# Ledger of designs, part 3: VH-VL binders against q86i44

Target 1, 197 residues: q86i44
Amino acid sequence: MSGQNILKCKKCQLEITNKIITNHNSDTFHEQCFVCKLCSTPISDPYFTDKETGDFYCAKCEVIRNDQSKPLRESLGFCSLCYKYFRQNEDILTIDLERYHIGCLKCTICKKGINNEKYYREKMTSKLSNYCCEDCFEKVDKCNGCNSMTLGQTLLAMGKNYHANCFKCFKCSEIIKPNSPYSINKQTNTPSCQKCN

## First folded at step 1 (VH-VL)

Design m01 (framework fv_pamlectabart)
Fold by ESMFold2-Fast, scan of step 1:
Structure m01 (fold): chain C 197 residues (1-197), chain A 124 residues (1-124), chain B 107 residues (1-107)
Amino acid sequence: as target 1 above (197 residues)
Amino acid sequence: EVQLVESGGGLVQPGGSLRLSCAASGFTFSSYWISWVRQAPGKGLVWVGEINSDGSSTNYAPSLKDKFTISRDNAKNTLYLQMNSLRAEDTAVYYCARDLSGYEYVTIRSFDYWGQGTLVTVSS
Amino acid sequence: EIVMTQSPATLSVSPGERATLSCKASQSVSSNVAWYQQKPGQAPRALIYGASTRATGIPARFSGSGSGTEFTLTISSLQSEDFAVYYCQQYNNWPLTFGAGTKLELK
């Protein structure tokens, strides 16, 4: 009788009888065959494929595998921005518990590398920060709500810059979100959310 | 006011072990890298090693990496230096020193505050 | 390791004079140099970091200069409390290293 389509793993060429993983090209894989070669983590976008071997690499491991230089400071690990090991002649920045090459940090304003000089930091989340060199520091706008630096994306409201979580209703103190309507009290020049006004 | 107080020094025989403590107060201890620095009588300053804010990473002077261990207890605001296989050449005043390379200003590093030091004498 | 060489080992000067202390690195350390003052029986005190930035509370008569391999600490008008040992330190490369010190003494 006529057979059905048998799904084969593109990586190992064997029939898939368990969980089927598909990529954006509609290729099918065993769950255990669609993993990063270096860290064994399941692949997610973006990822890279070695044309000669067919092996997959996550974004983090792709930059590591391209650096074949012997690490000179192996006990320090690798840079959290470029994922290359630290070398003896490199300057190291340590922020919280993560290490960075100085040359890997770019000023958000002028886009130049921050190299062996004073810098300023805006912490956006526990895992993300924006950086500013000393020369650009005086040019940095302050958030009108918290009076701290604004290096990343801000809300422009009432002619002033605000961090997303700093633009609040004057009456209820709830955050006014970017796409939410608000009213301005002409007497006090303060914002009020739709619910309060 | 920032204060670092070392303790645990004393006389130890060659081959012996000793643990030093550094009690911190007046600042958020868990936010700073701290180093140990030693000074032999009449000699200069020699860096021993460092520990990061949460205690997960340490670095040591190459000659000391196999005999000294740095640790910290952030709940007690206390830093430790475990010293093993001590020799006469390890006789020194041991200081704990706070690294200025804290959270927001890490490209320029120096030791902004030092303890008073604790003397370790290795002699028979 | 980077070797920091301080000269002279001892400098004899009188109050009111200018003192110039030198520190040389065996290879480039950029501007990653700090200076410390130590009086007998006391812990070191931070003076300068980043080769030229005064630490908080340090009088204006103390100034630092230099980059690369050659660094200088200058005390423009010596006061009696300035007689001490001065150490330079590089923090460009691990391990961190100090110079052997320059003793500033009364002439």
Scores: ipSAE 0.000, ipTM 0.432, lowest interface PAE 15.6, mean pLDDT 78

Design m02 (framework fv_pamlectabart)
Fold by ESMFold2-Fast, scan of step 1:
Structure m02 (fold): chain C 197 residues (1-197), chain A 125 residues (1-125), chain B 107 residues (1-107)
Amino acid sequence: as target 1 above (197 residues)
Amino acid sequence: EVQLVESGGGLVQPGGSLRLSCAASGFTFSSYWISWVRQAPGKGLVWVGEINSDGSSTNYAPSLKDKFTISRDNAKNTLYLQMNSLRAEDTAVYYCARDSEITMVRGVPYYFDYWGQGTLVTVSS
Amino acid sequence: EIVMTQSPATLSVSPGERATLSCKASQSVSSNVAWYQQKPGQAPRALIYGASTRATGIPARFSGSGSGTEFTLTISSLQSEDFAVYYCQQYNNWPLTFGAGTKLELK
């Protein structure tokens, strides 16, 4: 007939007043205390307990941490392509202050991972880049206007390949768009747009 | 053959500005990333920053990013370092140094294969 | 930033002897380490890159080794022109960082 039973969380030793979680040993926990220390996901079998701290780890996170060191290098942030953290002792690539796992960059031609080896980049915009490995570099056509490789779509003009933004009028420097008429100066072998010829 | 020649150093008062130049010859300047590295008298080497082949991208040492600006003029085969709000601690020989690999962008591990002779910047009243 | 620690700060040796210079990175830099030689009043000169590859024109008495966090530059049979300051540099992560240098001096 008396009041409520006082249950204490085995993890934090404070009273449980809301939802109670129990394990197979009939130990009781706050919902927030019976979670994986690394990913904060509610614990389910199988799980692991750190002997010295009493912290819990799910099977996935136990594999990650099980090398006798902190598994994640949070101070390095995460890979800019896959958005996963770097592990201790993991080699990484750094390009323009962004970090990448070795192998996250892939060659546009052969689709193989680029692994801390010689590679080339075609940067079309600040957010768009195409990459090419050393083996494929010699096979890639180069833009006749900028002499850089062409990994994406090209414009065929005057018998040569150009990036779309590299085929320009010699007189006014305006881009000559695909299917637009242009003239060739016979003496200089240079293109001129309709309004400049 | 490959040459890098720095110029523009000299005596400047605290709070002043200087623009250093690095004239390149003997290689296709527009194909290489180039760095600035400084060395205070009797001290070690400190990387200042780098610029890519077409000048569209720069990387700086975090402590120096707001103080220095790197630019280049590929038509003149010249690299620049704009230095503002100079303090006594900026007194150093400033070197330009070429990144060892020809690439359209940085991503290949590289070292500095050729260095200029350096130009001395002294910040003093 | 990655801190590069060189030891010893000064090494006193005689011509004909072997010198071993150490460089330790605060975290893994793979094999992306270079070594430079600098003589008084001169610009640095590249000696080794990729931890163990000699730069063009560098004599065979210079050799590099190591990977990860521990790197060594070895100069066998020292010659008089080898007395200089030697710097290690990592180029694995930005910002690029150098060690404080090891001064090789005549005993």
Scores: ipSAE 0.000, ipTM 0.425, lowest interface PAE 16.5, mean pLDDT 77

Design m03 (framework fv_pamlectabart)
Fold by ESMFold2-Fast, scan of step 1:
Formats: structure tokens, C-alpha cells, sequence
Structure m03 (fold): chain C 197 residues (1-197), chain A 123 residues (1-123), chain B 107 residues (1-107)
């Protein structure tokens, strides 16, 4: 009960297995997640956080992002990941109405750029998603509840992997929390919470 | 002080391969796009290509895409240019130049250049 | 794709005079033009970006102007160290392209 749980990155909500960065609020981050969104330098005080996206900005870049009234390059906007402008006549990758330089979107598993090839997405929040290439998609474990990728945190129940929100009581559809008791119907191989058995 | 130092140039036979390096110091290398630019003896500047801050994306001059590959090692603060199937027309001084940085002054290319390294393709 | 045309190829001037160098783009590049100075045996040095903004450490005698397709670099009250080759460059469209250069030489 008093033990420490698996450490998660505050920004992306994925497990931290390697180097941990800690801020003044004792929040933990992947090294690559605690950087300025616009200039990509490691964050140091003072810095600013976009409350909707969780992205960090250094003092200089906070001024720049608040006054975007005159882009230096005509009319194509900028990459949603690296915040650099597009050149006219370059190829642009568009996913969910957001635009990226080819190669800026990376596979979470192999870390290679996703360049005009088939990709797969695991939605984490309204603003955050994990992506993987076709080769990695075939090799990753799938959630037994939603049949989607398990690139983030999962729980092991009934010998199978589930997203935390996908392990539900068959009878009432309420989420069965980790360490909560449940029963198994041996004929249908379905779980039911203690309240429904 | 910002420094870019190219190395790896020299005499190479037609059809040969060569890898150039550009060692960066005095700035956060991993925050910048970097370009290679070449200049044939007595001629003007020609852009070869560029690589983004984390190395996941490259752009090349269309005539050079199948011939050259740009890569970087941010842990070593080093940029590379792999040159294959070299011909006499590739004889030039090769410069690395810092570019595509967005700051409070706006976006501007090639604010700092290395001294260049000479590649001579001859038999 | 975009061709940058510099004129004249060579400009002969005397110290203390004003030099005006022209750069024309084959299509609009907005204000996304930079100027570089190169002396024999040396790497290029950034002078101007955004058509008119001086780079850090560049003397006030250097000024740039223009937008769209017509750009000018002006050097007022020429000093002996200003005799060099000057290149313009567009960074509006891929691929990045340079002009062929204007050589500034002593009259």
C-alpha cells in the first residue's frame, strides 16, 4: 500500500523506464518530453505551460507563440510537432487536421520516422496520441477489450492485456479497477464485478 | 562561441564514396536544423540539403537526392554527409551551416558557417 | 525551382562611395531573402535576413530592402574590408537557392 507505483511521464502518461527528469513540482518526465515545444531546448526556469496541450515554452518562445501575426514564410503554416515553417512545394504529412514535416512523426516503438507509409494510432488524450509503423503494429500486444495497440500502460487480467479503461464488468459495464475482486464465467470466459455476481 | 568544423575531405577516385563530418560546439546542436552547402572552385554557392533538429527528416536539392545522405549524432554534436558515386562535377568545398532556427528575431537561415572541407574527385 | 539573378556580376567602386547590389527572384519570395559576404579563402558570413534585418555584429553601413521579386543590398561609405563577393539567397521555397554572386572590387 505504501509502495511506489510505476513512474509515468506527466506530459505523455507513458511509463518511464530510462532517464527520469523531475521538475520543481516533483512531476516526472521523459527527457524528450521536458523541452520547449518551439525551440526544442531543455526546459529551465522560467518556463510556461500550455494548459490545453501540456506543452512547455521557454520565456523567449512564449513571446513568439503569442505574436504569430506575421509568419516569415507565406501561407503554409508550421509543423505541429517541431513548430518550424513549411517551405512552399514541400510534401506535408496531414493527420487529424494537424500538419507535419515528413519524418517529424515517429514510431513510438522503433523511433523511425513515419514517411508516407501506413501508420497506426493509439489515442491517449484529446491532444496526445502514440503512433507506430505497420511493421511494429503487427508485433505489439493488442488490448483484449478494444483490439487496439497497447503502447501505454496496461493491466494483465485473465491472462490478457487490457487498457485500464477497457477491463469492464460484462453485466454492468463499469470499469474493474486494479486489485478489485471479480468473478469469471467459465463458459463465456467473461468477467463480472463483485456487485454483479 | 559558436563553431562548426568540417573534416573528411580529400582526393577520391571517380565512382568512389566519402563521408564528411561537421563538429559543432558553443550552442545546443540538437535545437537546430543544419545544412550542407557546396562551392565548386571559382563558382557560387549551391545548397546540398538539410536535416532537422532530431535527425528524423531530411530535404535535398533534387539533383543530389540519390547521391548524398545527411545524418546527425546529437550525442556527439556531429553532422555527417555520406557521398556516393562521386564524379568530377562533385569537386567543391563543402560547408556545414546552421539554419532554420526560430527565435525572438524570427526565422533565418545560415547564421553560422564552418570553414569548409575540400573534396577533389580525380583520377 | 526559383532562380535568383544578381546584377551586376562585378561592381567597381572606390572607398567612401555607396554600392547598390541587385537580386531578382523568378517568382515572389515575400521577404524571405538573406545576404552573405564571402572573402577569398573564407567561409560566407551572414549579413542580412528577412530582406532588411541586419545579422548580429553587422555594421550599420549595410542595409537591405525589397520584397516580392526585387531586392537590394546597399553598402554606404565603403571600407577597404568590404571588397568581397556578395550572395543573395531565398528561403521561401524548397529547394533553397542562391544567386551567382556580385563581386565588389576596387575601381
Amino acid sequence: as target 1 above (197 residues)
Amino acid sequence: EVQLVESGGGLVQPGGSLRLSCAASGFTFSSYWISWVRQAPGKGLVWVGEINSDGSSTNYAPSLKDKFTISRDNAKNTLYLQMNSLRAEDTAVYYCARDSYYDSSGYYPFDYWGQGTLVTVSS
Amino acid sequence: EIVMTQSPATLSVSPGERATLSCKASQSVSSNVAWYQQKPGQAPRALIYGASTRATGIPARFSGSGSGTEFTLTISSLQSEDFAVYYCQQYNNWPLTFGAGTKLELK
Scores: ipSAE 0.006, ipTM 0.491, lowest interface PAE 10.2, mean pLDDT 80

Design m04 (framework fv_pamlectabart)
Fold by ESMFold2-Fast, scan of step 1:
Structure m04 (fold): chain C 197 residues (1-197), chain A 122 residues (1-122), chain B 107 residues (1-107)
Amino acid sequence: as target 1 above (197 residues)
Amino acid sequence: EVQLVESGGGLVQPGGSLRLSCAASGFTFSSYWISWVRQAPGKGLVWVGEINSDGSSTNYAPSLKDKFTISRDNAKNTLYLQMNSLRAEDTAVYYCARDLYYGSGSYRFDYWGQGTLVTVSS
Amino acid sequence: EIVMTQSPATLSVSPGERATLSCKASQSVSSNVAWYQQKPGQAPRALIYGASTRATGIPARFSGSGSGTEFTLTISSLQSEDFAVYYCQQYNNWPLTFGAGTKLELK
């Protein structure tokens, strides 16, 4: 009402002195900055935004961008879960130097895709990890030895769940195998293998 | 170039022990799972076991779990196979193999060493 | 463990012919099968992964197919350097297992 506001384009951070384009989030842009990255056509609903780059794509170009017929990105290899190559402009998730298509990694509990959200993993001994989303993490049992979630194979010892490699002798730190004899120190509530007793 | 070079093989008596080494060069060793695979003379390939990138997890063929131990020293770019209680049936060429889950030409075992022969005989 | 069965044990063929090698899994391994070539005195060489994808540098005459429990390696227009032992491997389930191999020999 009472004065003129000087607006900056969210894309280029320069002052807008001509026509102002406003999106549904009330962000302002130069007309020439609110265009599709692939075809340079002015954006109209519906449109899509690349979360990494901030670039916009019209509905037609979003289909082309995600088209599985596009050239392979062979330098990136293939997804560790579905064993299909990454294609141009596909988003990827990298965990421990392994690559996955966005959405291939699924929560073991609720089965929904894990993307740019917080996730938790249970390391396994076969190059696989069990994963869960933040919402499911609080609902799963924890290993008494490492305090990480137990989604895979566990053993029950001293009334608690353990990963197979987490139930260890308190004195020598060697793994106590299933059905192997062990002793419990009643005062410290810790296990000891037969060699350390 | 990627290279894996096994060493430590030789003649050992039944009941004896050997430690094999695999020296890696030409890649970031600490980023890869590595497997041991053996092959008895004139026979096929048999997977022995594997170790993850940081050495915190190992898997073994069920028949070999109590006899063999895999470890690695990422500072020295070296993989080890400790073999105990050896029998004639353990006579084989032992290979280390890089285990690739990603990258150009993704495979399970994309590079292999030339192998080191272990002979268990009296 | 998953048993991988290769057939035939030995295949005698002449250069220029087509060779077809079979590999069967005792239970489904999806498409998680690799093929390796091994020449006498040498380490194995990766040929195929994911049942049908050629490894880098592998000639187009090598092709893989199959899914589930039945897999095939085909070598079209066989060359003299192709006489070797071929192994299939599943990497769908622990422990990793190999077939016993098919020896490709000159007729």
Scores: ipSAE 0.000, ipTM 0.416, lowest interface PAE 17.7, mean pLDDT 77

Design m05 (framework fv_pamlectabart)
Fold by ESMFold2-Fast, scan of step 1:
Structure m05 (fold): chain C 197 residues (1-197), chain A 121 residues (1-121), chain B 107 residues (1-107)
Amino acid sequence: as target 1 above (197 residues)
Amino acid sequence: EVQLVESGGGLVQPGGSLRLSCAASGFTFSSYWISWVRQAPGKGLVWVGEINSDGSSTNYAPSLKDKFTISRDNAKNTLYLQMNSLRAEDTAVYYCARDTSIVGATYFDYWGQGTLVTVSS
Amino acid sequence: EIVMTQSPATLSVSPGERATLSCKASQSVSSNVAWYQQKPGQAPRALIYGASTRATGIPARFSGSGSGTEFTLTISSLQSEDFAVYYCQQYNNWPLTFGAGTKLELK
């Protein structure tokens, strides 16, 4: 890649206007975005990337992060996102048996911290979920098939968003594939696959 | 070289307001929790409050919560302390101090030189 | 809040002597105690964290010990540059609290 083009940070997707960090794959990063998640030290080879979260870990911290035998130093444990331990009398957010500092879990839409308020979750993988606060839940597009959040890629059909597996033929309930033709009954506003038309 | 430089201190009348700044350089500012710590003349250190790496969470000493607000601008590598309803007992040198990167430890590995706030008329 | 009590307030010692500084917490703070050195007109400098681990660049003559409620900073074979005020700090409980300091002065 040429420095003549507008360079974006692969981690945060914003334009790089100061020092550029380049990895062995020629990906570019802000200096502050190419750091070890656990120790905050600038990344150097070798390093490890969490496949689900995209976070970077230096060789030392990868061992620490994956060492299931390490004891928690505090009775309350460590925050699952920042790995700083909890202080006594500190408010702790507990979601799905994991503990977090107030503000460490962020709304995907507005980037504000989630803090014991009502929240909504879109499960992506066993390690990665998208969260949003109640205010953003009202604003975010919902799948018209399952009425759940659509923060990832969706199928736009009949002017509405659907998860790929939620757009089904009204008659046979088979999934209508993204580029497959279908018919709309305008009076009932329901889709039918070619077979059932 | 890690540096923290406080500014904005000075003479303020009782009941007044003042905003302090802490300019950070030599490290990835957006990756660190930062605290404000104050020290009255001839007295010891008193923790004012802290802010997490992206500014979404703050914690304050209970006696100071309604008077002081901590914020940060990661694009400018700058930390702020907004001080309202100042009294004579708020007279102190105000330090910004960086929380360590060591997992599970929350002590201050680097400090600024401080900025003096004098509340008097 | 946790109250950190340092004693003595002032310790008069000579170069080459051993200095022992005490810090007591009003309730258990585990090993989550740090020690700082402050010289007149200067910012504090971290010496010890986790009650007994030296911060980077700190000479071996500085050592920390203790857990729970009683903590000690020991300076063996005092050097002239060691005359300063020393503060302990707990980071176990919110809010973070410091001791009132021990001033190390020349006899």
Scores: ipSAE 0.007, ipTM 0.486, lowest interface PAE 9.5, mean pLDDT 80

Design m06 (framework fv_pamlectabart)
Fold by ESMFold2-Fast, scan of step 1:
Structure m06 (fold): chain C 197 residues (1-197), chain A 120 residues (1-120), chain B 107 residues (1-107)
Amino acid sequence: as target 1 above (197 residues)
Amino acid sequence: EVQLVESGGGLVQPGGSLRLSCAASGFTFSDYWISWVRQAPGKGLVWVGEINPDGSSTNYAPSLKDKFTISRDNAKNTLYLQMNSLRAEDTAVYYCAKDYWSGSYAFDIWGQGTLVTVSS
Amino acid sequence: EIVMTQSPATLSVSPGERATLSCKASQSVSSYVAWYQQKPGQAPRALIYGASTRATGIPARFSGSGSGTEFTLTISSLQSEDFAVYYCQQYNSYPLTFGAGTKLELK
């Protein structure tokens, strides 16, 4: 009759609303979650899974990961996007206490490297955030709740785009889930969930 | 498929200058660190220096830093080595070499080399 | 700088034999050692990186081992095309340094 079968990503435990990737064990993942942690490329057989962290590694990056455990290499540090070593005396871009190779952080729209402090990030719960340069920011749709760019899946509600985590009840601040009933206060033009009606 | 081709070598007088080029094809040139490595006739390999993907950072062998300059033009898929104040000891075949995709600092692809002879 | 010392300077062997080439670092380089093969008049060819990982297309008869300061390249059942000069390289610290090479020659 009716019902919502929510498929969850085994890696991040969040709902899968886009393309579903299935491994040989019939586990389901977001496309962006079934990737090698060190090189960020899509996983294909053969691959290694770290049982403690659940992270995936391709055969080549498993060798690199083992090398990273050695004290002499740990001092070089890693790029937060590509997980490759920094070279001695290399220029490093630092954003929100995370470190990146110059050129690794690219605008999702124009693909140009983000090499200054004027950038915009889609507000997300994971490190899979999309980034945008100043020139492209003005052209992309914004989330009405957080005013950040919306390059992934969004919720269309009250004629406006929202990240799933940004469409909230005005009274209780709980997230209003996709396809969940809500009411609109006609005077204030604000949403309220079923519980608060 | 993946290829590096050096050019610009030749005979140069002591104290002279020379610019070498390395043309890349078959891979995304702007994604890789690339090194220059030299080899004197009958001798071993000596690392000269390297340049990062966007060309903003370079590292050199300490003995060569004030003498050689590495640059790149990503629009032309070309790497350069500017050599100044050349001496007889700089006579060598000069290779360009690409880092492994894994970021290991080791080299997976080498050019065929270009010979520089410093002599009167 | 880190000095890489290769031994022997020359190794005379026959096809079908095993060759063992040594490389010693003046201080620990962990497993950050690569091996290259160079034939007369040619550019070096990548063989091994990370002390023991074969480069793409390299036959299984080539194997690398070692960590810290002592490294070995082994060629089992030598083929005629294997007679060349072999170089080790450390990439643990700057400047990157190579050994002086081991020449593998026909007995």
Scores: ipSAE 0.000, ipTM 0.453, lowest interface PAE 12.3, mean pLDDT 80

Design m07 (framework fv_pamlectabart)
Fold by ESMFold2-Fast, scan of step 1:
Structure m07 (fold): chain C 197 residues (1-197), chain A 123 residues (1-123), chain B 107 residues (1-107)
Amino acid sequence: as target 1 above (197 residues)
Amino acid sequence: EVQLVESGGGLVQPGGSLRLSCAASGFTFSDYWISWVRQAPGKGLVWVGEINPDGSSTNYAPSLKDKFTISRDNAKNTLYLQMNSLRAEDTAVYYCARDKGYSYEYTVSFDYWGQGTLVTVSS
Amino acid sequence: EIVMTQSPATLSVSPGERATLSCKASQSVSSYVAWYQQKPGQAPRALIYGASTRATGIPARFSGSGSGTEFTLTISSLQSEDFAVYYCQQYNSYPLTFGAGTKLELK
């Protein structure tokens, strides 16, 4: 609540000034504090809490840590895509704080694994991104509206590619939806929605 | 049941090439890294290399990297080993072996092996 | 590369006795060591992984121990079917490497 109460993270005991995560018990956490201890991924139901340490474990990691037939294992962590451990002297690709085996992230264009730090990213949403390798980047068309690369689904309008949210009326800046009527100004080669022409 | 069956071995002359196959059944082939391991007659086991689940990444023993190529066809549940510039020292039984897979079982090493296929390099 | 050294090369024992097989790594491999059994004309069979975890279907008389650089496979009461060659393998570091094997033979 603004101005009246301070929300504190149950894990680290510090004030939450950014995005808050609330669990089923109405406890509040920093987003970075509500993660699995073994695989470092954000927690989602079902999850488990170690009562001695207060650490959280996802369903897969809870099985691993509670199997008394298996010794505790140290590892360099896990690939965020295939969830396999890393070996010593293994090359690891790190993108957006996530770690991957070389080749686990795929180029959207050629479908081959990305095997070095030379990659290009198209952000689609806060949760999703497309990636392409260096060789394919030179062959990728750019969105005519935002001048960023187009790796995913695009609209073809006026002979050019656009991200769905980048094809906008020149006069009102509203998104022109697929199959919606629009006009082209022949002098400036710019689109206008039906309401603005 | 989990099965791996190698084929394609035989007699080849020095300098020649050969392609081995490993047919997988009884599990989701595309969920596992698979390795090739060889064993010369009367000698020990030597790791050749491995391939990731979708075939986009490979790791090889440094001494064999420029000689052998591992690939896979997940639609056919088949693993391949392309062997070029073969020499007498490449004479061995070649095994395919299932390596790390999905879920908490990632901690295991080679849990299932094929019966092997013999490659003899001789004039 | 990490060198795995197995000793002895040959171990002669009688049925009913305990056999202890050693495996040493040239560098620390944590607990990422597996043991395999191989009989003449057959493929290797997984016995132990993670230094001490028995593979599915492996009898309780087989046990593994160790961490870091020193590992041991123990067969507590030898049976006739246990005479074979045993290999240790590290899977902590690339390239993956095997020991040269210990042949367990009838005394």
Scores: ipSAE 0.014, ipTM 0.517, lowest interface PAE 8.2, mean pLDDT 80

Design m08 (framework fv_pamlectabart)
Fold by ESMFold2-Fast, scan of step 1:
Structure m08 (fold): chain C 197 residues (1-197), chain A 124 residues (1-124), chain B 107 residues (1-107)
Amino acid sequence: as target 1 above (197 residues)
Amino acid sequence: EVQLVESGGGLVQPGGSLRLSCAASGFTFSDYWISWVRQAPGKGLVWVGEINPDGSSTNYAPSLKDKFTISRDNAKNTLYLQMNSLRAEDTAVYYCARQTYEVTISGDRYFDYWGQGTLVTVSS
Amino acid sequence: EIVMTQSPATLSVSPGERATLSCKASQSVSSYVAWYQQKPGQAPRALIYGASTRATGIPARFSGSGSGTEFTLTISSLQSEDFAVYYCQQYNSYPLTFGAGTKLELK
């Protein structure tokens, strides 16, 4: 039976298998779970916790969040990630038909909130996308199959990076699955699956 | 100064295709959503569609989605509208229009700058 | 789609008078309405956004009001340069839609 020494994130209740962050109460968190909800900066003392959601807010953002002089804009609907209303004059990021609090949509690379001025998008499916800020955009590698940026998982094949769905057999165009055998045509420098060799 | 200049309009036979261009200057083109808006002679404004800053996402008016494709080349500061299967009803002045987002007034997104338009006439 | 209905289609007024232009949405657009002015042979010019905020450089005689489904553009003391066609537009929901326009003409 595995799982004898499992540390769980207090925020999301999932197992921590990478870097562990510990607070003053000896609670453990994923690094990405112990950040300010509004500005996405890693939490340091003093900080505040929303009792209903478990979200954290740094001292400066707690003042902004609890500004009772700013009424809710219920007619705008909800943030598509946190399902809470927008406040009057709050910064809103709108992508396609979806609206987000500026702190809810995060850069995949630096984990900071996407602002409404400059952002870049990588579509994974018709509904799922990865985003990055301008500062990180110049640092991302490109997929050798589609020549688009890579923000998510890539595979390394033939010395080059590919999106998982972009490494395909030259002959049949089927995806060559990770750890599946393939052959390289030395004349064309193209891969082919074992069925097409 | 912000400037948008449309080109590529002209006379096209029904069923033909045409590609319009919009050359941008005086601002960071890659920071803005940009729309195409058309206006038939003597008629009102009709939104055609829009494209996001990096060119990865487009939205279209449902009645026009099967005919038109919007793209952009941020290295050339140029927006494009590919028009296929043109009919007499597509005769209009086509404008490119920049969208703004007023951070201090949350969610406001309107057309703050417009080009002078390029006329497309579809006639036999 | 959200239909924007402008009334009247044509408004005849004299310089110095107050002009009031109406725009109705077929469903709530909150305050996400803009107004544009278009003169013959010219591109539209933004006047108002967010239902009531003047765009940069727009004279104080132009004012907007309304929320939900009923919106108004008011020109408090009409100048000769204000005779043009005015369009309202919603940007709350896709597709973005414009009214058919109100033509402001000299009486």
Scores: ipSAE 0.000, ipTM 0.436, lowest interface PAE 15.2, mean pLDDT 79

